# VHH binders against Protein Syd (syd), part 10

Target 1, 183 residues: Protein Syd (syd), of Idiomarina loihiensis (q5qw09)
Amino acid sequence: MKTLEESIDALMTRYKENVPVRYTEYVEEWNSPIYGTVIDENTVEWTPCRQPEALNFDDLESALEMSFHQSIKTLFGRWYAGDLALDYQGHTISLLQTQSAEDGERLLENITGHILMKRRLKQPETVFIGLGSEDDGLLVTIDNQSGAVGLEWVGKEQHDVLSDSLAAWLDNCQPQVETDKNS

## First folded at step 4 (VHH)

Design G32 (from A8 with K31R R99S S102R; framework vhh_8pnl_2)
Fold by ESMFold2-Fast, scan of step 4:
Structure G32 (fold): chain B 183 residues (1-183), chain A 123 residues (1-123)
Amino acid sequence: as target 1 above (183 residues)
Amino acid sequence: QGQLVESGGGLVQPGGSLRLSCADAGFTFSRYAMAWYRQAPGKERELVARISSGGSTNYADFVKGRFTISRDNAKSTLYLQMNSLKPEDTAMYYCAVSSYFRGYTSPDAFDVWGQGTRVTVSA
């Protein structure tokens, strides 16, 4: 029922509603528009905001001689935000976001290495969009050819396909609400 | 870009050994994958060995069984133990740090931060 843009925006709205105090890595020199109250030298409260200029993949596409699936560009070009802690089928997934244009460049550099790894291993090209919070090296990825969302281990092909589209997968994710650890 | 400093190079005879070190200047060493590259005069820079943040290692075929890469996260230092050195190992050796985004370290993108340390293997 929803466009990908609508699914992304709905998730961000649900996240703000269910996680009223949000924390992320503080990088003072980025002067990120999402930064609110600074907690310490490494931690800041944040509020999402739309990217005034969408993260541009053109130079990377040219350098790698490829085209990224539109869902990848839409996801990473829409919002500045902290990473979203999501629940998917009882598992905690960190959905990656960028906080600034500078952070976006860091993301593109890491995507470059990931694509080069997939090529070296002769595996289908994927792009990571999230991390399994409890499992070292578990990635949530988008298959660049099909747009399918799946799980893969670093250095391995997707072993589980979660959804045929990013929009449908995001609609099934819920914000993770922290519970008191001990009382 | 003087955050990594390579040392331990020198002149050695064929069959000899050297231990290279790469010292951190205060960044969060333990979260990055690290690598050693080398460049012989007139040649392209080539990967010698890499080590993940978790300690998994990979070696170029031409050094397997002779070189050992290791890290000491408490000392923020990367090492390359070079045994059974050959004249073809003669090169400038560089320490490199991988690309990192949040909890994911890219395995195949590395930045060279140091000026290198020279290794010469000759009779």
Scores: ipSAE 0.379, ipTM 0.742, lowest interface PAE 1.6, mean pLDDT 87

Design G34 (from A8 with R99S S102R A109S; framework vhh_8pnl_2)
Fold by ESMFold2-Fast, scan of step 4:
Structure G34 (fold): chain B 183 residues (1-183), chain A 123 residues (1-123)
Amino acid sequence: as target 1 above (183 residues)
Amino acid sequence: QGQLVESGGGLVQPGGSLRLSCADAGFTFSKYAMAWYRQAPGKERELVARISSGGSTNYADFVKGRFTISRDNAKSTLYLQMNSLKPEDTAMYYCAVSSYFRGYTSPDSFDVWGQGTRVTVSA
């Protein structure tokens, strides 16, 4: 029933409420609006901010001669944020986010390599949106044709479909609170 | 935003040398790891060399000891110095940003923004 935008915003609100102190990679020269208290040369506290101008997929679509599913563009065009540590039905997942326009360009470059790999392997095109925190090479992906959210290993087709839509999948994700082992 | 433009290719005899350049205009060059890829006729693209934003390098086995990757962040330029060239080095050479995002490196990191620069090694 919710729009995808509403589901993304609700998740970000739940994340802020359940993870009151959030850390991410610090890249001083990005001057990211999300940056708060600097912890060290590589670590900073963050607060999410709406992207003033949504990440643009036009050049990449032209270069790859394709159209990305709208859910992918909406997800990566809405917020600047650190990656979200989530729990989904027994899966520990890092939902990828960008911190700046420069970080968004890095994401588009990695998406390019992923699409080219899928084409080389003659597999349906997918786009990664998250990483399995427990298993190296486990991706959360969106099927570019259907918009279905699923799990796949790098170089393999989706082996498990988690939801028919990104909005429904996000509505069922919960923030995961990290335990500081050194506290 | 910004385009990578390769140059410096040409025809050389076996044992010769070439220096390839990759220039960007309006790209945030210094923030990214950069790579050189090549593609020979009828073959898939392959990674030749990679350099991190901090200058750490990685090379494919088939070019180790012969090729040197370097960068000049002030000039936003990536270089590939190719020595002791062999006929099997004949290919189109492309520069690309490294396809690393957080914990995922795509196996087929390749940027198609440029036409590449052709290297031919023959007598």
Scores: ipSAE 0.295, ipTM 0.723, lowest interface PAE 2.0, mean pLDDT 84

Design H12 (from A6 with H52R K98E; framework vhh_8pnl_2)
Fold by ESMFold2-Fast, scan of step 4:
Structure H12 (fold): chain B 183 residues (1-183), chain A 123 residues (1-123)
Amino acid sequence: as target 1 above (183 residues)
Amino acid sequence: QGQLVESGGGLVQPGGSLRLSCADAGFTVSSNYMAWYRQAPGKERELVARIRSGGSTNYADFVKGRFTISRDNAKSTLYLQMNSLKPEDTAMYYCAAETPYGWSRTLTQYDYWGQGTRVTVSA
């Protein structure tokens, strides 16, 4: 069947086809290759592009004395893109992406704080890959040991497993049409 | 939660300098934004300076050229170097950090706040 790379690429293709005008937060100093027409100081149109060098997890793995599940590295190392607004079984999910190498470093810092929190709480290590758009503190996460995709609240263990693999979960996600005409 | 602890405040004469430090519990090092706010007696809390994880900084007009915000991620510490202090800078200074789960790359929501450190500029 599909590899994870194929599932990611298929989702990005579906997203471009269903959301022909895409907006993201504009960080001018990043000079991101995804940036198109600037709308205002905080908003820019974007188009995805492949990362010429995949986001590197090596230093973080050494610092945290762990290995990240390959699906996490593949997801965050493949495309520069704005976050993807997706529908999954009636839930609105923002699937996180990186816009640039600098944004990738920001994401690694965010992941570090999350891992340290999970360790402090004596919970299984997970990595967040998405945010619930309507629910404060709801995360879509990957269990680092198994690769299972699930839902968890900030500070709590996964309470619902959505899929055994990231590839299968992405194949069942659909792009959500943007609702704000002005931005 | 991410405990923030400010230090370095004190009493100085006009024209003096202070360096404020804000240490976190280590797990807020992933915060996208960290900032210094201040609140003078009888006034609202106001932004002094902000720094994002990539090093970009923003300053309130009333401190530009006098204050410098910096961040040491390895030590999980935020700094505010304050030079050419004026009586108008007298306030309680607060450290703030955004949650690592923030929705926005540019919009801030500060989930972690410190207890504050007092700065008094007077002869």
Scores: ipSAE 0.017, ipTM 0.302, lowest interface PAE 5.4, mean pLDDT 83

Design H15 (from A6, 22 letters changed; framework vhh_enristomig)
Fold by ESMFold2-Fast, scan of step 4:
Parts: C-alpha cells; sequence; structure tokens
Structure H15 (fold): chain B 183 residues (1-183), chain A 123 residues (1-123)
C-alpha cells in the first residue's frame, strides 16, 4: 500500500515526534542545512530536510559496472538527516542517513569499500543501510539483486532475511528515545 | 576485530630510505580509506598520505615526490616507502584506517589507529 517514499517520510515524522531533541556529529565545514544549535566542536542539534538534488549513484554504478537496487537510491536520495536510532524486534539499529552533499560522497566511498569486499569474497553484492548499535560488525543490508532486507556480519553473507522490501521493514521500525544528553 | 600494527621504523642518515609496514587484521586494506600520519616530539599530529578504497593516492606537500604509499592485497599490508629522508621527517609514524562501517563522518577522525613506529633521521 505505501510507496517506499511514503514509508521513509512516515518514519522521519515518527522520529521527530518521538525524539524531539536530536544530536549528530558536527562537521562545521559542511555547513549542512540540517544543523541547528551547536553544542560543542563535535556535536550539533539537527532537523531533517529534503535533499534538493537526490544523491547521484550514476558515476559509482559506472565505476563498479553495476546498477544499485532502486530502494537504496530512494533511501539515500530523499532526506538530509542525522543517523536514526531505531528498534526492530529487539535489534538496536543505527539507520544511516546523510547530512549534506559532501556526506553523500563519503557514504558512496564507504559503499564502494563494501562492494569491493563482497566481490573479493565472492559473495552476493549487498549494500549496508544500518549498523548494529550493540553488536560490533552487525549490519542491516539490502540484497542488491532482490531488494530483500536482512542481517549480515561484516565479511559474511546475509544470515537472516527480515523483510522482502525496504518499505515494509521501515514500517515496522520504531524510534529509540535519545537519552544520552542526560547521562 | 580490527587491528593495525606498524613496523619498519629505525635510525637513518639524511638522504637515506626506509619502508614502513602496516599489517591489518579484521578488514581488507583494498576496501578501506587508509592513511599515514606522523607526530614529531612536541608537535601536533600531521597527515602524511592516504590511499582510498579505489586505489587513488594523496600526499602532503612536505613529502610529495619523496614518499610513496602502496598496498599488497595478498598480504593485507599497507606500506610507506620513504626516500630522501630529512631531519624534519623524524617522528612516530601511525597507520590510521577509516572503514566503511565506522561511526565518524570527519575525514580527519579515523576509526582505528596503530601503535606507531619511530623514525629517527640523524646525521
Amino acid sequence: as target 1 above (183 residues)
Amino acid sequence: EVQLLESGGGEVQPGGSLRLSCAASGFTVSSNYISWYRQAPGKQREWVSTIHSGGSTNYAESVKGRFTISRDNAKNTLYLQMSSLRAEDTAVYYCAAKTPYGWSRTLTQYDYWGQGTLVTVKP
């Protein structure tokens, strides 16, 4: 029923409502449109905003001789935001976002490293979209061929399929309350 | 997990050469943004060279044309080949890696650092 765009937007709305004060890493030279009150040299409050120009995957697709699944492009091309702290059925996940066009280029560099590793290991190509917050090396990934969302460890194949689609998986994610400012 | 171990430092005369090694475990060097940094006594840490996940390289102006960064994917090792060494190159040299799965967004804040290897250029 929902488009992926609608699921992403609904999640961002739920996140703003449940996490009214949001913090992210501050990179002053990026002059990101999401930046609000600067807390210190490394920390800034943020508010999401739509990307005026969606992150472009064309050059990377050409360089890697592949096509990224549309769900990956839609996820990373829609919002500038800090990473979202989410809960999914007992997993604490940091759903990756980009803060600026410059941060988008950083993300593409990281995706490149991951794809090159998968190819070297002769494993199906996946793209990580989230990091396990409590488990070092646990990734939430999208299988590039099918679009299936799953769990994998760095250097290993997907060992658990969580959902056949990114939209359905996002609809079942819940925001974690940000509490570290008082600890 | 991820570990970086530097080696190859030592004493050399001005104009000499050394090859530093950074042995990596827990990730592959060809899939990472990896840099060499150095810190001279009483000075700030400074960037020396970077090799990107795709293989492109960059160098600080002070070492350009004298130092070469390279990697051996089969040995999972990063190298810094240093030639025409000067007294000002005396420093502890560190390998630093930014993995695809790291938390930091800044290009100057790395996820993993090695323990360092001392290079002393003495007449």
Scores: ipSAE 0.302, ipTM 0.638, lowest interface PAE 2.3, mean pLDDT 87

Design H16 (from A6, 20 letters changed; framework vhh_4orz_3)
Fold by ESMFold2-Fast, scan of step 4:
Structure H16 (fold): chain B 183 residues (1-183), chain A 123 residues (1-123)
Amino acid sequence: as target 1 above (183 residues)
Amino acid sequence: EVQLVESGGGLVQAGGSLRLFCAASGFTVSSNYMAWLRQAPGKRREWVALIHSGGSTDYADSVKDRFTISRDNAKNTVSLQMNSLKPEDTAIYFCAAKTPYGWSRTLTQYDYWGQGTQVTVSS
């Protein structure tokens, strides 16, 4: 059986193979290790690299008085990369990644806001790991208690469970390949 | 419909203080990004202060230790307390907002904007 780490690495390999030139938002002051050729003030080519020190969730866990599911920590602690444009069963999904340590801190702030919203609404805590590209407010989330991957709308509970595990879900995601590139 | 409405701008002498307010409707300031940006005549819009969705704050070097951003969840407002004002702080000040569910990583990209409020600091 494949470990989550192996599934993440396999997806990154598939992404590099199918998307040979990759673009992401350029944040010059981060001096990210993934940055290659700068295209303009907002756009840069990128190549993934392993995080030398995994994104640390300890302070956030203490502040929120919770423990994040291990799959969430593994996903966001493994690679620096641009967000991955993926196709999953008719959904175009942007799988979130961090570009740098600074971007990791930004992601933790975003996760904090989401958890606080779920608590205010008296809903089970989830963590979003992907954004629907064509459906405003559609999220791919991980249920913090079970590790199940599902779909939820911002402000609503998971309405569809896609997989019992992140590893299995990632194994079924495909890189979005542009056949008609006319930018 | 989302609206952000600024208030509190005006004329002050150098060394004075002003407090700007941003009233939000159709959008919750809690757990979202709220920012202040400013634009001086003939200049590009620049970021001034931010309160993150998780609650931490950040400031441009030019205003650090002089300006304080805060939000009032009960009133659904964001404020910018501006102390020790300088003539170079003269600008139109804009309230801006976005959710944590956006693509942008920059301090200048927002989903919603107010119309701005004028701040003029005399020498």
Scores: ipSAE 0.598, ipTM 0.806, lowest interface PAE 1.5, mean pLDDT 91

Design H17 (framework vhh_7aqx_2)
Fold by ESMFold2-Fast, scan of step 4:
Structure H17 (fold): chain B 183 residues (1-183), chain A 124 residues (1-124)
Amino acid sequence: as target 1 above (183 residues)
Amino acid sequence: QVQLQESGGGLVQAGGSLRLSCTTSGFTVSSNYFSWFRQAPGEEREFVGAIHSSGGSTDYADSVKGRFTISRDNAKNTFYLQMNSLKTEDTAVYYCAAKTPYGWSRTLTQYDYWGQGTQVTVSS
């Protein structure tokens, strides 16, 4: 029985073991600790690194007058990494990660827009954590009240529940071979 | 409610230059992928180019690479397509598009927000 932190760490370890060469978007000005060999102006090899200071949701929680589910904060506050290409029971998923503190701020801005959209549509608040790679506009989200992991289309309510918890869902995800961004 | 509005289209002579603008209104501008697409008479809508708003990756269709450049003005909440060395084959309605939350694609269905389009006509 793993904690969420243990499940995240185990997934990152499995990802490193199964995807020996990893590529991501290179943003030189971010000076990201994950950056290894620079391939070109837009592409860099990366290795995951623990966030020395966890991404802070406090200001956003105050601005939105809400509390984010702890699983969301734990997922996005633990590692700097490139997005993880995963397989989950026939679904090809890109699990979102941040590369730097600056990239974390970018993520918070996107989360803000998503929450405001959900509120305008009078839908339950969710937070996206991944993108369906095979189906355009398909999101993997966490229900902010329950912590349930599910699928939803942009602008629509969660239509399928994959797991009651993020930890259990991550434990059932498998790394897939990272696509070479230069090819 | 992100909305996109194109401007700057018009008539230009082959070999000339034109700059299109895409003004955004909404919450997620700085985090989106922004793209330009075009649709020529009698053809399918096609990808032209894309930029990540954080200033990282840019990508261009082979037909425009080296001639067109995408840029951003953060102060004006506006994205641009600078078109140089225009050809008659560049005649099309040009659309700007945004993808939220994260993502990038040349596929039309991956873009959540679209402008109304602006006509570019390149004369011989």
Scores: ipSAE 0.014, ipTM 0.273, lowest interface PAE 7.7, mean pLDDT 82

Design H18 (framework vhh_7n9e_1)
Fold by ESMFold2-Fast, scan of step 4:
Structure H18 (fold): chain B 183 residues (1-183), chain A 124 residues (1-124)
Amino acid sequence: as target 1 above (183 residues)
Amino acid sequence: DVQLVESGGGLVQAGGSLRLSCAASGFTVSSNYMYWGRQAPGKGREWVSGIHSSGGSTAYASSVKGRFTISRDNAKNTLYLQMNNLKPEDTALYYCAAKTPYGWSRTLTQYDYWGQGTQVTVSS
């Protein structure tokens, strides 16, 4: 049985092996430690790196009067990286990543909006970790109480459980390789 | 069902000023990263300026830095763009967007909720 940290690291290793040159949007004003060679005004090569200090959820937990599931904190506190394009059982998923400490703060603001929406709708609290690329508004989320990974539509409850743990789900994800992203 | 409605565009002479407004409904502005983008005739969309939910963190494209100021009034659920020292190159359709919890990339994506835009034309 792998730890979540081991599963995350293994996925990042598989991603680098299968996508040797990785591109993401370049925003000069939002410099990132992952930025490598700038290709043009809007495109930069990137390489993942470990977060020197893990993204801190303490202030947000206090403000929302809650505790986030440890798997969420571990996922978003380990690497700076571009979003990972993955295949999960034939489905295209973009696994969200942060690119810098500042990007981590943007993620926390977005998580806040999601939690407040779930509370307004009287639904169980979840946290999004990925986007379904094939269908508008389809999210991959973690149930905050159980840690279960599942699918939900924006504004709806989790309707399908994919795995009872994030580690097991990540171990079943494969990097999605496009010909135009390989050089 | 997020709705964004831009206003305040128009025709202005080079060196002039305009203030754009974006009224949001369906989701609270204070819970979302908001930004202004623009699209010049025959060109792709360009990110112009962004502001985080608290209003304390802002960013600007290098082409507008020092001339444009983004702000928000969360009580009115409204985003603003103050545009000073306008140049002919600023001519574009200006639209506001909310980076929902589901699309926080720096690019305008299908998961952003976008307004219809307000036209800004700057004559020399």
Scores: ipSAE 0.015, ipTM 0.222, lowest interface PAE 7.3, mean pLDDT 82

Design H19 (framework vhh_7uia_1)
Fold by ESMFold2-Fast, scan of step 4:
Structure H19 (fold): chain B 183 residues (1-183), chain A 124 residues (1-124)
Amino acid sequence: as target 1 above (183 residues)
Amino acid sequence: QLQLVETGGGLVKPGGSLRLSCVVSGFTVSSNYMAWVRQAPGKELEWVSSIHSSGGSTYYEDSVKGRFTISTDNAKNTLYLQMSSLKPEDTAVYYCAAKTPYGWSRTLTQYDYWGQGTQVTVSS
């Protein structure tokens, strides 16, 4: 049985192997350790690296009076990387990643907004981890209580459960070949 | 299809104030990243301010910090830019821009939807 950490690392290895030239949004001010060759003012080649200090959710958990599912913290605390373009059962999904500590802080702000929206709508709290590449507002999310991975539209509850765990779902994802740029 | 309509521009004297509005249709302001971007005559587009889709997190270009305030009214589905202590250098067409809420960026080419713009002229 693989740990979530093993599944994440295996996916990153598969991604590097199958997507030899990887592009992401270039934000020069972040001085990201993943940045390689700059292609233009908006695009840079990247190589993943481990976060020396895992993204910290403690302040956000206190502010929201909640605890995030461990799978969410493990996913976003392990690697600096560009977003991963993945195929899952014929659908292209962009699995979100952080590029730097500053990008991590922006992700936490985005998560805050999503949680507050779910609370206003009186829906179960979820956290987005990916985007449907061709579908406006389609999210891949983790149910915060159960850790189940599912699909939901912005502002709506999960309408499809893809896997009971993040590790199992990642093991069934494949890198999208011939990626020009991640979202 | 998403639509953004800006209003509130006009002629104002230095030191004056204006409030720009961006009425959003086809999506909610609370579910999108929103920004104000401006273009002065003969110059490149300049990012001015962004707000996280759920409010609370606001960002400003250094030249406008303390003078401009970005905000939303979710009930009216409207984005605002309150501008005070206006300078001749603030003269520009101001654009409302929106991006999918889960990928914030300062890269202007990655905003998915743009309004038509509203002219702000600061002169005596």
Scores: ipSAE 0.015, ipTM 0.247, lowest interface PAE 7.3, mean pLDDT 82

Design H20 (framework vhh_8pnl_2)
Fold by ESMFold2-Fast, scan of step 4:
Structure H20 (fold): chain B 183 residues (1-183), chain A 122 residues (1-122)
Amino acid sequence: as target 1 above (183 residues)
Amino acid sequence: QGQLVESGGGLVQPGGSLRLSCADAGFTVSSNYMAWYRQAPGKERELVARIHSGGSTNYADFVKGRFTISRDNAKSTLYLQMNSLKPEDTAMYYCAAKTPYGWSRTLQYDYWGQGTRVTVSA
């Protein structure tokens, strides 16, 4: 079995190889190292690069009086990249990434809002790592206690466990590529 | 597909009070920020008050001390208590919500209501 770092790196390699031109939302003020050719005011080509220093969860852990599962920190601390459009067993998922240190802070703010919601609803704490592209409000989440990857709807508990580990789940994800097939 | 629905607007005399409510059928409890904006005829939409999911609030200078924003997560409702109303407060009032799950990195709010009208006149 691969380490989580190896699985993340292998997925990024597969993504680069199978999606030759990658686009993401352009935030000019961030001067992100991933930005290549600017297409228009809102769109830029990108290439991934390693985070020189991993996104730091320490302040957030202290503020929330918790520890995040290591898989969450490893996933969001490794690469700067645009969100990855993936196919997982017929589902279209946008796997979240950060583009810059500033985008990392935005992600931490979003994680905070999600954790506070779970606490208000008295549900087990999860962290969302992906968004369903076809179903509004469908999330791919990691259970913070176990590290299990699953599906949940915003405001509800995980209803389906996809994998006991993030590494195994990522190994089963494939880049979503353009197709002429339609139904 | 989340919707925000404002209510509580109306006609009131200067010095009066109104309480605006904003409810949704979906994700209010999950929002990072919720806000009240207003727009008077022929003017730009402007921020009135904002509340973070952690409880912190921000107010525009022109309403400080008069308006209070609050959130009831159990009822999925955002409120704006408006006291000491002035003719200058006459506007359409909108609630807005920013969720952790928005697709856009540059969009400030993911959901907007259709507004509730507040008229302050003698």
Scores: ipSAE 0.633, ipTM 0.825, lowest interface PAE 0.9, mean pLDDT 89

Design H21 (framework vhh_8pnl_2)
Fold by ESMFold2-Fast, scan of step 4:
Structure H21 (fold): chain B 183 residues (1-183), chain A 121 residues (1-121)
Amino acid sequence: as target 1 above (183 residues)
Amino acid sequence: QGQLVESGGGLVQPGGSLRLSCADAGFTVSSNYMAWYRQAPGKERELVARIHSGGSTNYADFVKGRFTISRDNAKSTLYLQMNSLKPEDTAMYYCAAKTPYGWSRTLYDYWGQGTRVTVSA
């Protein structure tokens, strides 16, 4: 029933309400609008805010000679935020976010590296949107052709399809109460 | 997930040249950035040069015009061509790799053990 935008916004609201103090990596030179109290040289408290101009994928699409699935662009173009620590059916997942326009460019560089690896391995193109916190090398990815959300290991094809849509998957994710990673 | 192995260090006279190599010895990982760092005794590690997977490069001011970083993606090998070497270039040289899957926005995920460069008459 919800649009993807509504599902993303609902998740961000649930995250704010269930995680009262949120920490993220501090990059002073980005001067991100999400930054609150600085804890140390590497750590800052944060509060999410809407991107005034959505992260633009046009140059990357031209360079890679591809089109990204709209769900990927919507996810990464909507909010500035720290990464969201989520629980999904026994998996602890760090859902990737961007802190600033500069962090958005960094994310696009990471997506480029992943796409080039998939092409070299002759595997279907996916885009990772989350990292497994308990299992090194486990990724939550979106199949670029179908929009299906699944699990894959770095260097391997999706081995499990979790949902046919990003919106439905996000609606079933729960915020992790503690923001600090223990593993 | 990966192992980085540096080679090519040695003793050279001021004004000489060396070519450092860094290879993935175990597993191949697609990295967005690879870099050369150096550390002289009693000092912190400092960035020497960095290369993006797309080919763009960045250099520390103290090596601009003398050092060249390059990457052979087919061989998973990173190089540092060092020309016009000076005594102050004496250090342990480390290669580093930043993957798309690292947890830090700023830190490198993999480091080599280092290769020693000594510039002395």
Scores: ipSAE 0.606, ipTM 0.824, lowest interface PAE 0.9, mean pLDDT 89

Design H22 (from A6 with L107P T108S Q109E; framework vhh_8pnl_2)
Fold by ESMFold2-Fast, scan of step 4:
Structure H22 (fold): chain B 183 residues (1-183), chain A 123 residues (1-123)
Amino acid sequence: as target 1 above (183 residues)
Amino acid sequence: QGQLVESGGGLVQPGGSLRLSCADAGFTVSSNYMAWYRQAPGKERELVARIHSGGSTNYADFVKGRFTISRDNAKSTLYLQMNSLKPEDTAMYYCAAKTPYGWSRTPSEYDYWGQGTRVTVSA
């Protein structure tokens, strides 16, 4: 059985091998370590690198009075990268990543908005880790209590459980051979 | 899928009041921020008021004490109550939403914009 870290690293390796030219949104002021050749004012080639200091969830956990499932922290604390375009059993998913420490803060702000929405709707807390590329409002989420990976629509509960663990789900994801540029 | 649709603009005399509405197709529940911007002819868009999903509000100095932003999650509607209107408030007013699921990585950029509603303050 692979650890989650091993599954994340294997996916990143598969992604680099199958998508040799990778594009992402260029935010010059972030001076991200992943940035390579700048294509235009909004687009840059990228190469993944390990986060020297893992994205810290401590302040957010205190503010929301909760603990995030460890799989969420491990996923978003390991690599700086552009979002990964993946196929999973007929679903086209953009798996979210962060490009820099500043992008990490943006992600935490977005996670906060999602958690507050789930609370307002009296729904179980989930954290979205991916966006459906072809279906507006379709999310890939992790149930914060169980760690189960599933599909949900914005504003609704998980309607389909894809895997009991993030590691197993990632092991079954395949890179799309299309550009990640502003998709 | 979601669209922002503003309404409530019109012609009013100085000192009058208007209430703008933004039918937001569910964004009041799902958005991190919702905002009212305005743009007078030949000028850039400027922030009038912003409301966070947690309830905090921010106002431009030129409207503080006169305008009030609010949201109604049950009706999926954002409001701007405009009191003590001045000729300088004449502009096209736009509703904007920033969601957790938006495409832009730029923190100050809003993901969705309405088409605007015109406010004219004159005799």
Scores: ipSAE 0.517, ipTM 0.754, lowest interface PAE 1.2, mean pLDDT 89

